# VH-VL binders against Cytochrome c oxidase assembly factor 8 (COA8), part 174

Target 1, 167 residues: Cytochrome c oxidase assembly factor 8 (COA8), of Homo sapiens (Human) (q96il0)
Amino acid sequence: APERGAERRDTAPSGVSRFCPPRKSCHDWIGPPDKYSNLRPVHFYIPENESPLEQKLRKLRQETQEWNQQFWANQNLTFSKEKEEFIHSRLKTKGLGLRTESGQKATLNAEEMADFYKEFLSKNFQKHMYYNRDWYKRNFAITFFMGKVALERIWNKLKQKQKKRSN
Short names: E, the ipSAE of ESMFold2; O, the ipSAE of OpenDDE; V2, 0.75 times the mean of E and O plus 0.25 times the DockQ between their complexes.

## First folded at step 15 (VH-VL)

Design ng8 (from nf6 with light chain S96Y; framework fv_ebronucimab; at its last look DockQ between E and O 0.58; V2 from the best seeds 0.72)
Fold by ESMFold2-Fast, scan of step 15:
Structure ng8 (fold): chain C 167 residues (1-167), chain A 122 residues (1-122), chain B 111 residues (1-111)
Amino acid sequence: as target 1 above (167 residues)
Amino acid sequence: EVQLVESGGGLVQPGRSLRLSCAASGFTFEDYAMNWVRQAPGKGLEWVSGISWNSGDISYADSVQGRFTISRDNGKNSLYLQMNSLRAEDTALYFCAKDSRFFLGQGHFDVWGQGTMVTVSS
Amino acid sequence: QSELTQPRSVSGSPGQSVTISCTGSSSNIGAGYDVHWYQQHPGKAPKLLISGNSERPSGVPDRFSGSKSGNTASLTISGLQAEDEADYYCQSYDWYLEGWVFGTGTDVTVL
């Protein structure tokens, strides 16, 4: 009465579903935050039948992502550098060392740091406006091409539908 | 072959106008920003103006702002510079330069023309 | 500053190394924009020599190298040759001017 080993398992019919090793990504995916910009990069999937319009849209989006990553990496570096300089300057003015007696980095209270944030924001206001205007220009172009790609996909679906009706 | 050819330079009197052209070949013109750069005889390079791939972004050097107009015709693979109210200090060899990117400020100039000479003199 | 500052001239003997500095401001190199380098021989158009601070285009010898730190970029030419006699220009983008800025140019002479 005992069977040899395990029971027979049901297997899917041949050709219904199979996988290909190694595993491939068939979609855009979001990576971990970049060390310098703190932004998550999008890794773009390139389909085998990418049209010229789809390629141009992808390139516009990739270039805009690179621009955005560089802008924020540079802005974050500048912020960190100027924050450190501000803290050191204020501690020097107070006659305090850069380290506490416990060996930790000396810090300023929230009221003193508010002065730094206000100065940083004011100093970088024009640069922020430049960023916003450039971001607007880039997204206008991307949105326009998204529309073109959408229309192309509609036309392709209509052509496929017509071919199926006309054997 | 990737090439840029400038034309339209010449001798012109102060206060008058000239229109420069740049004919592009060997690459997809509509995918790149384009720039005009000038060089006075015996002097260094000076950026004059730039235009993004779709003409959605245009910028000028302060020295030419309000006098020069950059434009492009992607259907003709051509870049233009309309120069009005010309001054003696505008005398220079004018280069057409291809950007490596769609938008201004992100790339580098990977292809240059041979230039067209503009002389502003009475 | 509308231009990036370079030395007027640099000279060296064949086989030696020379370095050209390019100093900008907080609105261009100091803001983190890349520095590009162009070589111009007499009577010819400029040619891209280094892009993105340190990248060599195809056909540029490895004796040319670039670097950037803070507000300053440098171009180093190792194993100096007679063919290297030319003008060299750095370039960066300036977000405040919303345009490109070139260096003042450096004449390299091979003694």
Scores: ipSAE 0.685, ipTM 0.867, lowest interface PAE 1.1, mean pLDDT 87
Fold by ESMFold2, look of step 16:
Structure ng8 (fold): chain C 167 residues (1-167), chain A 122 residues (1-122), chain B 111 residues (1-111)
Amino acid sequence: as target 1 above (167 residues)
Amino acid sequence: EVQLVESGGGLVQPGRSLRLSCAASGFTFEDYAMNWVRQAPGKGLEWVSGISWNSGDISYADSVQGRFTISRDNGKNSLYLQMNSLRAEDTALYFCAKDSRFFLGQGHFDVWGQGTMVTVSS
Amino acid sequence: QSELTQPRSVSGSPGQSVTISCTGSSSNIGAGYDVHWYQQHPGKAPKLLISGNSERPSGVPDRFSGSKSGNTASLTISGLQAEDEADYYCQSYDWYLEGWVFGTGTDVTVL
């Protein structure tokens, strides 16, 4: 059964973490990569006294995460499908089967696969250009509000400190 | 109650201008993208333009690009559409629609106004 | 710019199931963008019926269901009722046009 806990890591394999946030965490948590998008989801903390500014920042970050998850899930699916089609097409042209004599998947070497990677990037160039532009627009808004939240929190701490001295 | 009320429609001659307004209430207007959708008499829905929550992301249908300008005033909970160089083909009922998200492209239109009629004829 | 393709009309008797197709292109539905569905009765504003391919907003009966595969989405109305007689539009985002695209619309008639 999955469990929330303090941040944890295995010794191997590299880049994979069995991280499970605590059930009553007071901080955001970064989870393991999603199977489809390969992006690490953030598990957002909602404070009991969340200000309107903090709420807007959290919602902006949540929406951007969902947007990224969907985009890369779709692109990863397309990438895998087109990669397999490319390999099968080239194996067919060579008169080779889809499996080696030992039964493992037949594949192409790195030089042969370079054509696929180049073709995929070329076909998706404009789409990814628009994605990058939109990513910057979203991140500009998020960064701006991160700054506003940070100032609000510092200002509230200073007001609390002044209040304590006046008692 | 979440509500969108369009206004500013009317009869205009080709080549003239008209400005539509949409007043929003019952939700945090500044947290959502907004859109204009039109429907010519007896025809289907056509998306016209959309604007992100902060006006930093704006898009137009090709049919209105360069002639229409979408804008918003988050302080007044209002969405606007400035329509210049109007053509007979722009004759339609214009709806204001609330997006479910801050930015364009990933949401849906969960609240619609009743529309304001724009008629472009000689 | 371009429209998502829907059948012009579909009809059925009360209690039957009808399915409305919505076919897009590689820049919208085929690129993996969600499909949303709207119902419009005569003289009324459109109303959200299905979001995110298959999610029903509150107040939408469970006889409405949606799905998507490849370039095509489908709306199914099971147990057709008289009040389902309306126009239905699909919608998706198009990355190439950088905008929303509606379907051509389907007039559902209950016989």
Scores: ipSAE 0.691, ipTM 0.876, lowest interface PAE 1.0, mean pLDDT 87
Fold by OpenDDE, look of step 16:
Structure ng8 (fold): chain C 167 residues (1-167), chain A 122 residues (1-122), chain B 111 residues (1-111)
Amino acid sequence: as target 1 above (167 residues)
Amino acid sequence: EVQLVESGGGLVQPGRSLRLSCAASGFTFEDYAMNWVRQAPGKGLEWVSGISWNSGDISYADSVQGRFTISRDNGKNSLYLQMNSLRAEDTALYFCAKDSRFFLGQGHFDVWGQGTMVTVSS
Amino acid sequence: QSELTQPRSVSGSPGQSVTISCTGSSSNIGAGYDVHWYQQHPGKAPKLLISGNSERPSGVPDRFSGSKSGNTASLTISGLQAEDEADYYCQSYDWYLEGWVFGTGTDVTVL
């Protein structure tokens, strides 16, 4: 009896992008799109003399990125699953198999799929509204701290210039 | 050491108000969301309220919505729960719980206080 | 308030494995939110046992493992020990409620 290979259910790995930026990079790097979220992860640069404000900004950005990655990964999985279930259900209702006579995957027409998309969007409308709200809150905080860090950097540059003029 | 210490619990009559406090130490308080969780005697854990690191996001359980107010003072490393219109069903041990994240809903509760007992009785 | 559903009690002999299920809904576990597990001994505060479905904090024995599939998460305690006698709670976030939800709790008894 052939050992039915246990289909490793791809648990969405905590998508630490395996993208490793060059060690000498002084900049943030953008990775390839994640296979689940389709979002491009950013690898944040960590300065040697990272200020507390810079660190907090980086952490906020990292957390927000992870939040976005998780949200969209899950949303895409849900979408794919529900789409497949919808297709299967409709095909079954039509008395059609999952495969055509030519062995191709049976598909629904554009009109039927439009119904699915409408239903899916309607069902997830509130979820998307909350996501959008939270997205704005997070990005507002990030933007605010970006401003603070910018001011800090300006101030530090001015202090250094003054010290060089006094010597 | 990372520590949370709840205070302000006690015996109160129904309809009265009570204010709980949680003093945080050993970590950067302003970098984490904070939560209140309660446990009625012999019952399970119930999330009560949460507040983000900057108070920009606040949420409540339906059971306490409109009666309780969560707040924080990052300068004092303190979390508060103002409880108004207290009911017998609010009788519980109230825990302060630290979130592992800045914002609600993404982290986990990595540090808990010992709790403060609130008893609402006639 | 929507609670995550756990068995009321689970028992096992020393050295056995026990599994606690945590069943949620499409607005929490099924929406892809992580499940966390807490252990609570009598008269003590809850302690984080598992984070992010399967991650063990420092100091948590490797005999504790977490998994998640669909709307259900599971905590497995392998090699059950007397000190494992406690209440266990799962936790997740519910996007519809905009709040955290706990499981009903499971009393683990070591026979």
Scores: ipSAE 0.838, ipTM 0.937, lowest interface PAE 0.6, mean pLDDT 92
ESMFold2 (binder alone), look of step 16: mean pLDDT 94; pTM 0.960

Design oe5 (from od2 with heavy chain T30S; framework fv_pabinafusp; at its last look DockQ between E and O 0.51; V2 from the best seeds 0.65)
Fold by ESMFold2, look of step 16:
Structure oe5 (fold): chain C 167 residues (1-167), chain A 124 residues (1-124), chain B 112 residues (1-112)
Amino acid sequence: as target 1 above (167 residues)
Amino acid sequence: EVQLVQSGAEVKKPGESLKISCKGSGYRFSEYWLGWVRQMPGKGLEWMGDIYPEDSDTTYSEKFKVQVTISADKSISTAYLQWSSLKASDTAMYYCARQGWHYDESGPWGFDYWGQGTLVTVSS
Amino acid sequence: DIVMTQTPLSLSVTPGQPASISCRSSQSLLHSDEKTYLHWYLQKPGQSPQLLIYKVSNRFSGVPDRFSGSGSGTDFTLKISRVEAEDVGVYYCSQSEHIPYTFGQGTKVEIK
């Protein structure tokens, strides 16, 4: 899962992708970046012959993707909102307007913006630490079920070959 | 939706080579045996052989073993039937068909989906 | 090789009447897993074969209830309770018990 502090428009986050995979796809599909989380959603293939283990793995991956998208959509919104508030506050302290004489948004130089980035990271450190812990726990579970599905598929292959060669 | 789409009809002369194809979609292609069935004009169905695309494990009917080659490319979900030297007696309709199975053993272990067929005409 | 023998090879049926097709195998089709891999296919004029009945008596998806299969060992029967115009074509029994897989000669079903 990417950790990023990307700035986004101030809109309500959405957990759904606008992309719709081809009807006949037999593979997982990676869609375009979600505008709120900036993550590429996976659109999971549901095989006609899906076992209970395969279903469990698919649902676990879907739930983890949704959890991850919600975290980063919220984080990106918070980052953008607090960045604008920081700029607004610092411009007001300098006695400057929110807009230049040409009507464009006023901004701060890179040195001034560094104070914002340091403050934001410090304030959100524990939140990202909990996110990282939960991300690793979810990935361990996914890896465990991927191993079980791989063994099941090997077993199914062996059963088919045995049946074909039975007397 | 399971589909098997075969290559188009062929008109050939004796002695020419030929490779016809069968492309599977809507299912995990590499996990099912895919068979080839011949139907001579006005005649019944004959199983020629099959392939398990995951590892290219191939089985031939003894009647056809020296006459054709069955192969697959799982990366493009495609199986092939080929002749090195066609005979007039190879004139027939050729079908590919999927050997059905289910993880809970309720499946048919028979041909549940068929391609549209490829007509091969070999004339002097 | 297992020889599959169908009877009759041709039949003409008035619409709405029952039809029955027999299939005999040259040896038992009972697998060691206690299942019998005997199947029925229909090839409509100008079309590919399609699966009707698998493992003696199981209807494949989308197959109408008027089709039924029965039998055991070496003797099997396909029944159509009320033949309709769309049922015309050639019916094949088949076994997937032993390599090579084999088909019956076919039974052509026509409407009178």
Scores: ipSAE 0.650, ipTM 0.865, lowest interface PAE 1.0, mean pLDDT 86
Fold by OpenDDE, look of step 16:
Parts: C-alpha cells; structure tokens; sequence
Structure oe5 (fold): chain C 167 residues (1-167), chain A 124 residues (1-124), chain B 112 residues (1-112)
C-alpha cells in the first residue's frame, strides 16, 4: 500500500504582527496591513486601572482579531494557490506554455477567470456562511461588553459623585 | 508612568486675566477627578475644586467658586484653572493633582499624583 | 468645613529615632462604605506634595515601610519608625470625606 505522503498543509505562519507601539502610548494603535490577511492589526492599550469587565472586553477583541487574521490569511493563501493551479491547468489544456513568447507570465482571459471565481465562491460558500455567522456572534458579544463597560464607568463616576453630594 | 505637567510660572498685574494648564499623561485622563490645590507662600494646602474631564463635571470649594473657573479639554488631556481678574492675594503656588481610585476599592482616594506646580505672582 | 488639626506643628528628630504626628478631624471621616478617607502627604523642600498614606493605613506605591498610618473616626496618627534624612519636609493630613476637601496645618519635620 503506497504511503500517501501527508501533504504538509502549508498553514500560513501565525504572523505575529511585529508592530510595537510606543511604550508610553495611552491609546490603541493600528498597525500596517498583515502580509497574509491584508488586515490591519490593532494593538490594544492596557490601562493602569483596568477593571475585570474591561479586561474581558479587551480579550474578546483580541481573540476576535486573531480569529479574523487567521481566517483571512488562510483564505487568501487558498485562493492564491487554487487560482494558480486553475491558470496552469487551463493553459496546459489549451496547449499553451506558462510564459508568452515575450517571456511574460501567461494569463487567462476575463471570461475564463470568471469561471474560476464562480467555482471558488461556490466551493467556499458554506465556509463563508460560517465565517459570517461567527463574525456576527463575536461582534455582538463585543458590543454587549462595550455596553457593560460603559455602564460600569458611569457607575464608578456616580459613586464618586454621590460621595461628594452626601456632604 | 502617570505624569501631570503644569504650565510655567506667571507674573501678572492686578486685574489681569490668567489661565494656567495641567496636562495629564500615562493614564486615562478623562476618568479621574483632577483637583487644583493652592499653596500661598509659606502656608498650607487649600483645595480649590476639581473636575471630571469626561463630562466636565466640576466641584468647587465655596471659597473659590466665584474666584476661579476650572475647565478641561479631554481631547488633549489638559485641565485649566482660570481667573477673570487677578488680585495680589492670588499670589501662590498652584498644584494640579489627580484623585486616585481603584475599581476594587471604594474611592476617591487622596491625591496620588501631583503636578510640579505653577507659581503665580500678582504684583502691581 | 472640616477642620484638620495636627500636633505637633514642628518636630525635630534625631536620625534613626521614631517620629509620630497626630491629626484630629472636627467630624468623623468614616463613610457609609465603612472606609475612612484620611490621607497623609509629604511635601519635601522645594517639591510638590506626594501621597504617603491613603485611607488611614494604606501605603502608596513606592512609600517605604517605615511609614505607617493608624486611627479611626476623628483621631489619626502617622508614624515613622526610623527617621531618615530624606524624610525632612512638611507632613499634611487631609480628608476627602466631606466637601471641601481640607488639609491640616502641616507638621514640619527637621533633622537634629
């Protein structure tokens, strides 16, 4: 029985964005677009007096960001790979080389590429549906905790104010 | 690191207006009460009032309520103390100070961080 | 206004000896949350005040262990177990329970 070589799925390296904000920053920073996902990472500020709710919100935002980065990094890699394979297969079927007479990379026409895009979208439809569902779920949770944190801040202020008025 | 940096020393004449500043850094400026404390030459400390920069909620000592205006611009993390008309008796060191608090404890605390002070001299 | 009365107003201490400063408030500083809002500050010569003790007995960050606060209700004490040369300055008790916030007269600590 021939040992089916386990195709090492080239998992996109978890590109830890090497973006380091200035040490004295008191706000969130937006990094440059990641080379794989093309998403701009956010570096979240950690305040001195971070409440458990604020920490939870920050963690949810971070986890959601990481999830989103990984999804798009993998999706973009898959897309690029499948696109290249499609182009190569079609050129071969046409009896064309991978390079033109001028030495340029041979390309397919817009109509042929439209077939690739339709096929790719169809193949990945379910994956995108799950992504969208999970994206909404995560953002809903984030929004919910944003509301809680906002209420906590109001309450903390009111406690301090009440102390001042009770005199 | 939490820092409060005040504007430089001022020399003024009686009747002139003055606005001094206190810039906070290293913390969430909008979420802490910032107070102003006067210290006359060779005298003790007097609390003048404070502001909550998030909504500009202000509290004054009755002694200072009509004498000064406290304001803040949270966009630049800066609080202000202003006089419309200075008197010779306003000659003093003025400190801004953050009133500390923690989410796990009841507050407010004392003034945990202070500016370097702004000396205001009012002389004819 | 709450009057904060410190005693003594001046203290000359030999290095290595203990020091004690008393502060009395004209009204109770106990809040409904069962916390007491009395604080101690040190103003070193030519410097801004700095927080030493908050809420009677809690040392602020960076404050040496030789400083301790105690008391309840209206009577409070700041103790320095072993006075050092760097402890020279004016000590203030303060209350933040009632508006306006008030300070004691200050206690000047000098080295003999």
Amino acid sequence: as target 1 above (167 residues)
Amino acid sequence: EVQLVQSGAEVKKPGESLKISCKGSGYRFSEYWLGWVRQMPGKGLEWMGDIYPEDSDTTYSEKFKVQVTISADKSISTAYLQWSSLKASDTAMYYCARQGWHYDESGPWGFDYWGQGTLVTVSS
Amino acid sequence: DIVMTQTPLSLSVTPGQPASISCRSSQSLLHSDEKTYLHWYLQKPGQSPQLLIYKVSNRFSGVPDRFSGSGSGTDFTLKISRVEAEDVGVYYCSQSEHIPYTFGQGTKVEIK
Scores: ipSAE 0.751, ipTM 0.893, lowest interface PAE 0.7, mean pLDDT 91
Fold by ESMFold2-Fast, scan of step 15:
Structure oe5 (fold): chain C 167 residues (1-167), chain A 124 residues (1-124), chain B 112 residues (1-112)
Amino acid sequence: as target 1 above (167 residues)
Amino acid sequence: EVQLVQSGAEVKKPGESLKISCKGSGYRFSEYWLGWVRQMPGKGLEWMGDIYPEDSDTTYSEKFKVQVTISADKSISTAYLQWSSLKASDTAMYYCARQGWHYDESGPWGFDYWGQGTLVTVSS
Amino acid sequence: DIVMTQTPLSLSVTPGQPASISCRSSQSLLHSDEKTYLHWYLQKPGQSPQLLIYKVSNRFSGVPDRFSGSGSGTDFTLKISRVEAEDVGVYYCSQSEHIPYTFGQGTKVEIK
């Protein structure tokens, strides 16, 4: 069977994880969590007689999902990298090894990690504020077009039922 | 892929009741009129009636209005055709079919996709 | 009720030769939206009917370009430019302009 889209590159971040909704689906499907962002992607159903307004709404939702996935994939990568660097630096300063006797990564206590979390949040405050602003803008646009599509569907129902009655 | 799947063949005696089904998949079931067409053995096609599943609005051919009832359950994308009391003259192949429609049109036109048919045989 | 009359009722065609089927309605099929609600269906032996042409001249998805429809008002024609073995079956014209929807009596196409 052909894949739904072009083959994903094996680079990080690659965006959305591959998934196949069940056959005979006529609804949007939610896939497994993305490897990079840990968010579940939505596969959008494309009806055979999709209107231009429906297509615009779908593309806006797809673009917003892609933007959201990319933001969180980058944020999670940055968090993990900086957290590991912080832990390594502090363990080295204390003269401790990087691994426990069981082979797991050595960790700092909650009190020591509090400094890292505080600094990370402070450092990324403006970035997260801009994310929230764009998130609101995108969802406002999506809601607006959802309203337009709903009105279009009501109008189309009225048209086709009126023609049926005129017959 | 748009598909209509009908229930299996039925063999009945005169006076018995019957309800046959047609399940749609691959499209927004509630947004299209779905019709029923009869074909008596060796004969042509006769439109019986149709239903708009979103609100269960029905339209019948006068010839069939008293003979049958058309209904639908949009939650399972299934339409039904039923008889309260079968007659030998009801022996026929029964097809369900979706009426085609596009967003840029004023209404439905013709039958674009058809079920495989349900053969109903009524004999004593 | 609108009566749909097809001619001929049966037709035997040599493979690769053209075929033509006529359909006449008892009244005009032109709607106020300026569309004409006449359609053509093919029922192959042992199969369900399938849509060939809708609203006079529009080929349905997957229908070969050897099929063409034409006409206006009450007179319509389905043409097959080069008949193939897979084209055998009964052809029906139908109107959906007025309720009840009606079908022609059918034209059986066979290969010589």
Scores: ipSAE 0.539, ipTM 0.784, lowest interface PAE 1.7, mean pLDDT 86
ESMFold2 (binder alone), look of step 16: mean pLDDT 91; pTM 0.943

## First folded at step 16 (VH-VL)

Design jh10 (from jg88 with heavy chain N57T K106S, light chain V97Y; framework fv_ebrasodebart; at its last look DockQ between E and O 0.47; V2 from the best seeds 0.00; counts 0 for: pae E 4.4 > 2, unsure alone 74.8 < 75)
Fold by ESMFold2, look of step 16:
Structure jh10 (fold): chain C 167 residues (1-167), chain A 124 residues (1-124), chain B 108 residues (1-108)
Amino acid sequence: as target 1 above (167 residues)
Amino acid sequence: QIQLVQSGAEVKKPGASVKVSCKASGYTFTSYGISWVRQAPGQGLEWMGWISASEGTTNYAQKLQGRVTMTTDTSTSTAYMELRSLRSDDTAVYYCARDQLFDFHSGYSPFDYWGQGTLVTVSS
Amino acid sequence: QAVLTQPPSVSVSPGQTASITCSGDKLGDKYAYWYQQKPGQSPVLVMYRDSKRPSGIPERFSASNSGNTATLTISGTQAMDEADYYCQAWDSDEDYYVFGGGTKLTVL
């Protein structure tokens, strides 16, 4: 389960450095899909007056995105490497050529490839189960801190109203 | 248990041919391939080619195309490598090595078992 | 075409960590393998599929592979680890096995 916020926006990459136009509101933005993970990264805006709680939330979101990107990049790479090795090994075992007459890489029929897909998923079942567990744990933590930040902002509004009444 | 035993050392003159044998035991010979790797004195490892033990399909390093022939005899579980038109720079230790069958748990592990090596010396 | 570059030698003191690198274009897109060869002996597989250790190989051997570089790491290096080390990959573009030039590990 990839980080869903990263895949929901088709925003072109812009302003990667700590720059915010003086006349415009600043906000998070998303980039194009990463070549290896297929996930869209979110580039988080860091405001000048970020509270400790807001900083904690931002770091949790950044760490979760990095973890998610790394997991899927590694899984996709492993899948590609093992698929190629499986095809190569089976062609060698069968005594078939590794390439067609045109020079294209030979492949296995759909039944043989189904064996690979089934075994790859079976081999990685535990890893994906732990990934799902950790994904839910991280999302719960992020949601919890989003709520705390929202409450902090409400309390700051109430504090500001009391200051105005006192003046 | 698994064992690859190669033929003895050879001394050859330039222009001659050499044929090195590699007898396999302890596994199903026709379920794996055999690669040949050579090592010149004081130099690194150089892959020469491989052969499918069951079908005889070969793939040779381009530098050796036309000079090398790899064969198998499944009845004796033996692989052969013949190198023709020998030159002095063909002086090397020649190894045979087994290619592991793809295992979904351990994966593909080429050259997991090696023969003891066969020294081929080419000199006038 | 495919070239795997290794340093010709690495020296370490006993007990220290040795690192042997293997560089190749997009090597992290392939599985890397490592072999140990002691004088007068056949090579022995010590790491496979980037980071897996065959049975019988001590836990002090580890490896990684990313980007253009694979690395074999030996922690707590012992005198018996003194040997030549070769990296190897399968070049799927050329359908050939490629070896690095080898690295002589010296334990002084």
Scores: ipSAE 0.175, ipTM 0.641, lowest interface PAE 4.4, mean pLDDT 81
Fold by OpenDDE, look of step 16:
Structure jh10 (fold): chain C 167 residues (1-167), chain A 124 residues (1-124), chain B 108 residues (1-108)
Amino acid sequence: as target 1 above (167 residues)
Amino acid sequence: QIQLVQSGAEVKKPGASVKVSCKASGYTFTSYGISWVRQAPGQGLEWMGWISASEGTTNYAQKLQGRVTMTTDTSTSTAYMELRSLRSDDTAVYYCARDQLFDFHSGYSPFDYWGQGTLVTVSS
Amino acid sequence: QAVLTQPPSVSVSPGQTASITCSGDKLGDKYAYWYQQKPGQSPVLVMYRDSKRPSGIPERFSASNSGNTATLTISGTQAMDEADYYCQAWDSDEDYYVFGGGTKLTVL
């Protein structure tokens, strides 16, 4: 079996804005969009009496979130780098400077940019397909564990009601 | 095969000018640019400037602004770099390099091919 | 002007992994390029766009760009890998190429 070389995931700097939710919050909090991924991080609430199943769900959600943040941070960075290089190269080809006579940043027309977007999407199509596949798998797992946690909670509530009726 | 062939070594006096040539072969000259890079003895690489072979558009390093002129002759697929008002600190090996334009398909990079270098010595 | 900082020298034993770093302001937002230069020779492009390897460059060469630091990694370093290595980036604000100061790799 060929050892799939572990692509060292370039750890995007985890500059996740540590939005600290209020200490007394009993709910998940949504942070501002991350500057790299543009995804809003969720700060997961940790119950005092977290069940092992609830903990597993929380961890899975956290891991999935981190995976998403890393993916999009890297994708956005790659996009930005390629876009910048494209614009620069096209301007050079046209004999244009990076700045107009008015000192504004020179831009390409919408048609040229459309070509860039098309080619970028085409080039990254497989990567996006794998991402989507893995996204569905992760979300399916999360949903499954959410169901288990819901059942556990129902069961615990029923047990408590029975105990109160017996006393 | 892609090749950049530079002119031979030059010895110049302070205040003189030097013109180095770079003949390109093995590719469509006008589809690329040429960058010039110099390296003083025992020192690092210093980018000097860039020229588009098709448009003749240039961009020079600020440090060399006013002293450097880059030109191309499309008929001979040759790039030229002229440096004026030579100083002792201009003593270096001067390189031409193919400066690639963006290609989405190949993903080519600038400076993928280099000339052999031209030693320019500025001595009194 | 953007400055790329490299260690002046790196030493490695044959077969070991060499790592050469290049640090610069906002380098993480730019593509990094790497060149190898042997004594008396022209520079050779060994890595482009952070982690891409040109044809003819051995697989033992790899590179990454994270934060504001690009890293060239040579796994299983060989005597023939002894050279000066330069990082490069393009500054979009001033439209110029910047080279690092170079790193001399010695294979001991």
Scores: ipSAE 0.606, ipTM 0.832, lowest interface PAE 1.0, mean pLDDT 90
ESMFold2 (binder alone), look of step 16: mean pLDDT 88; pTM 0.911

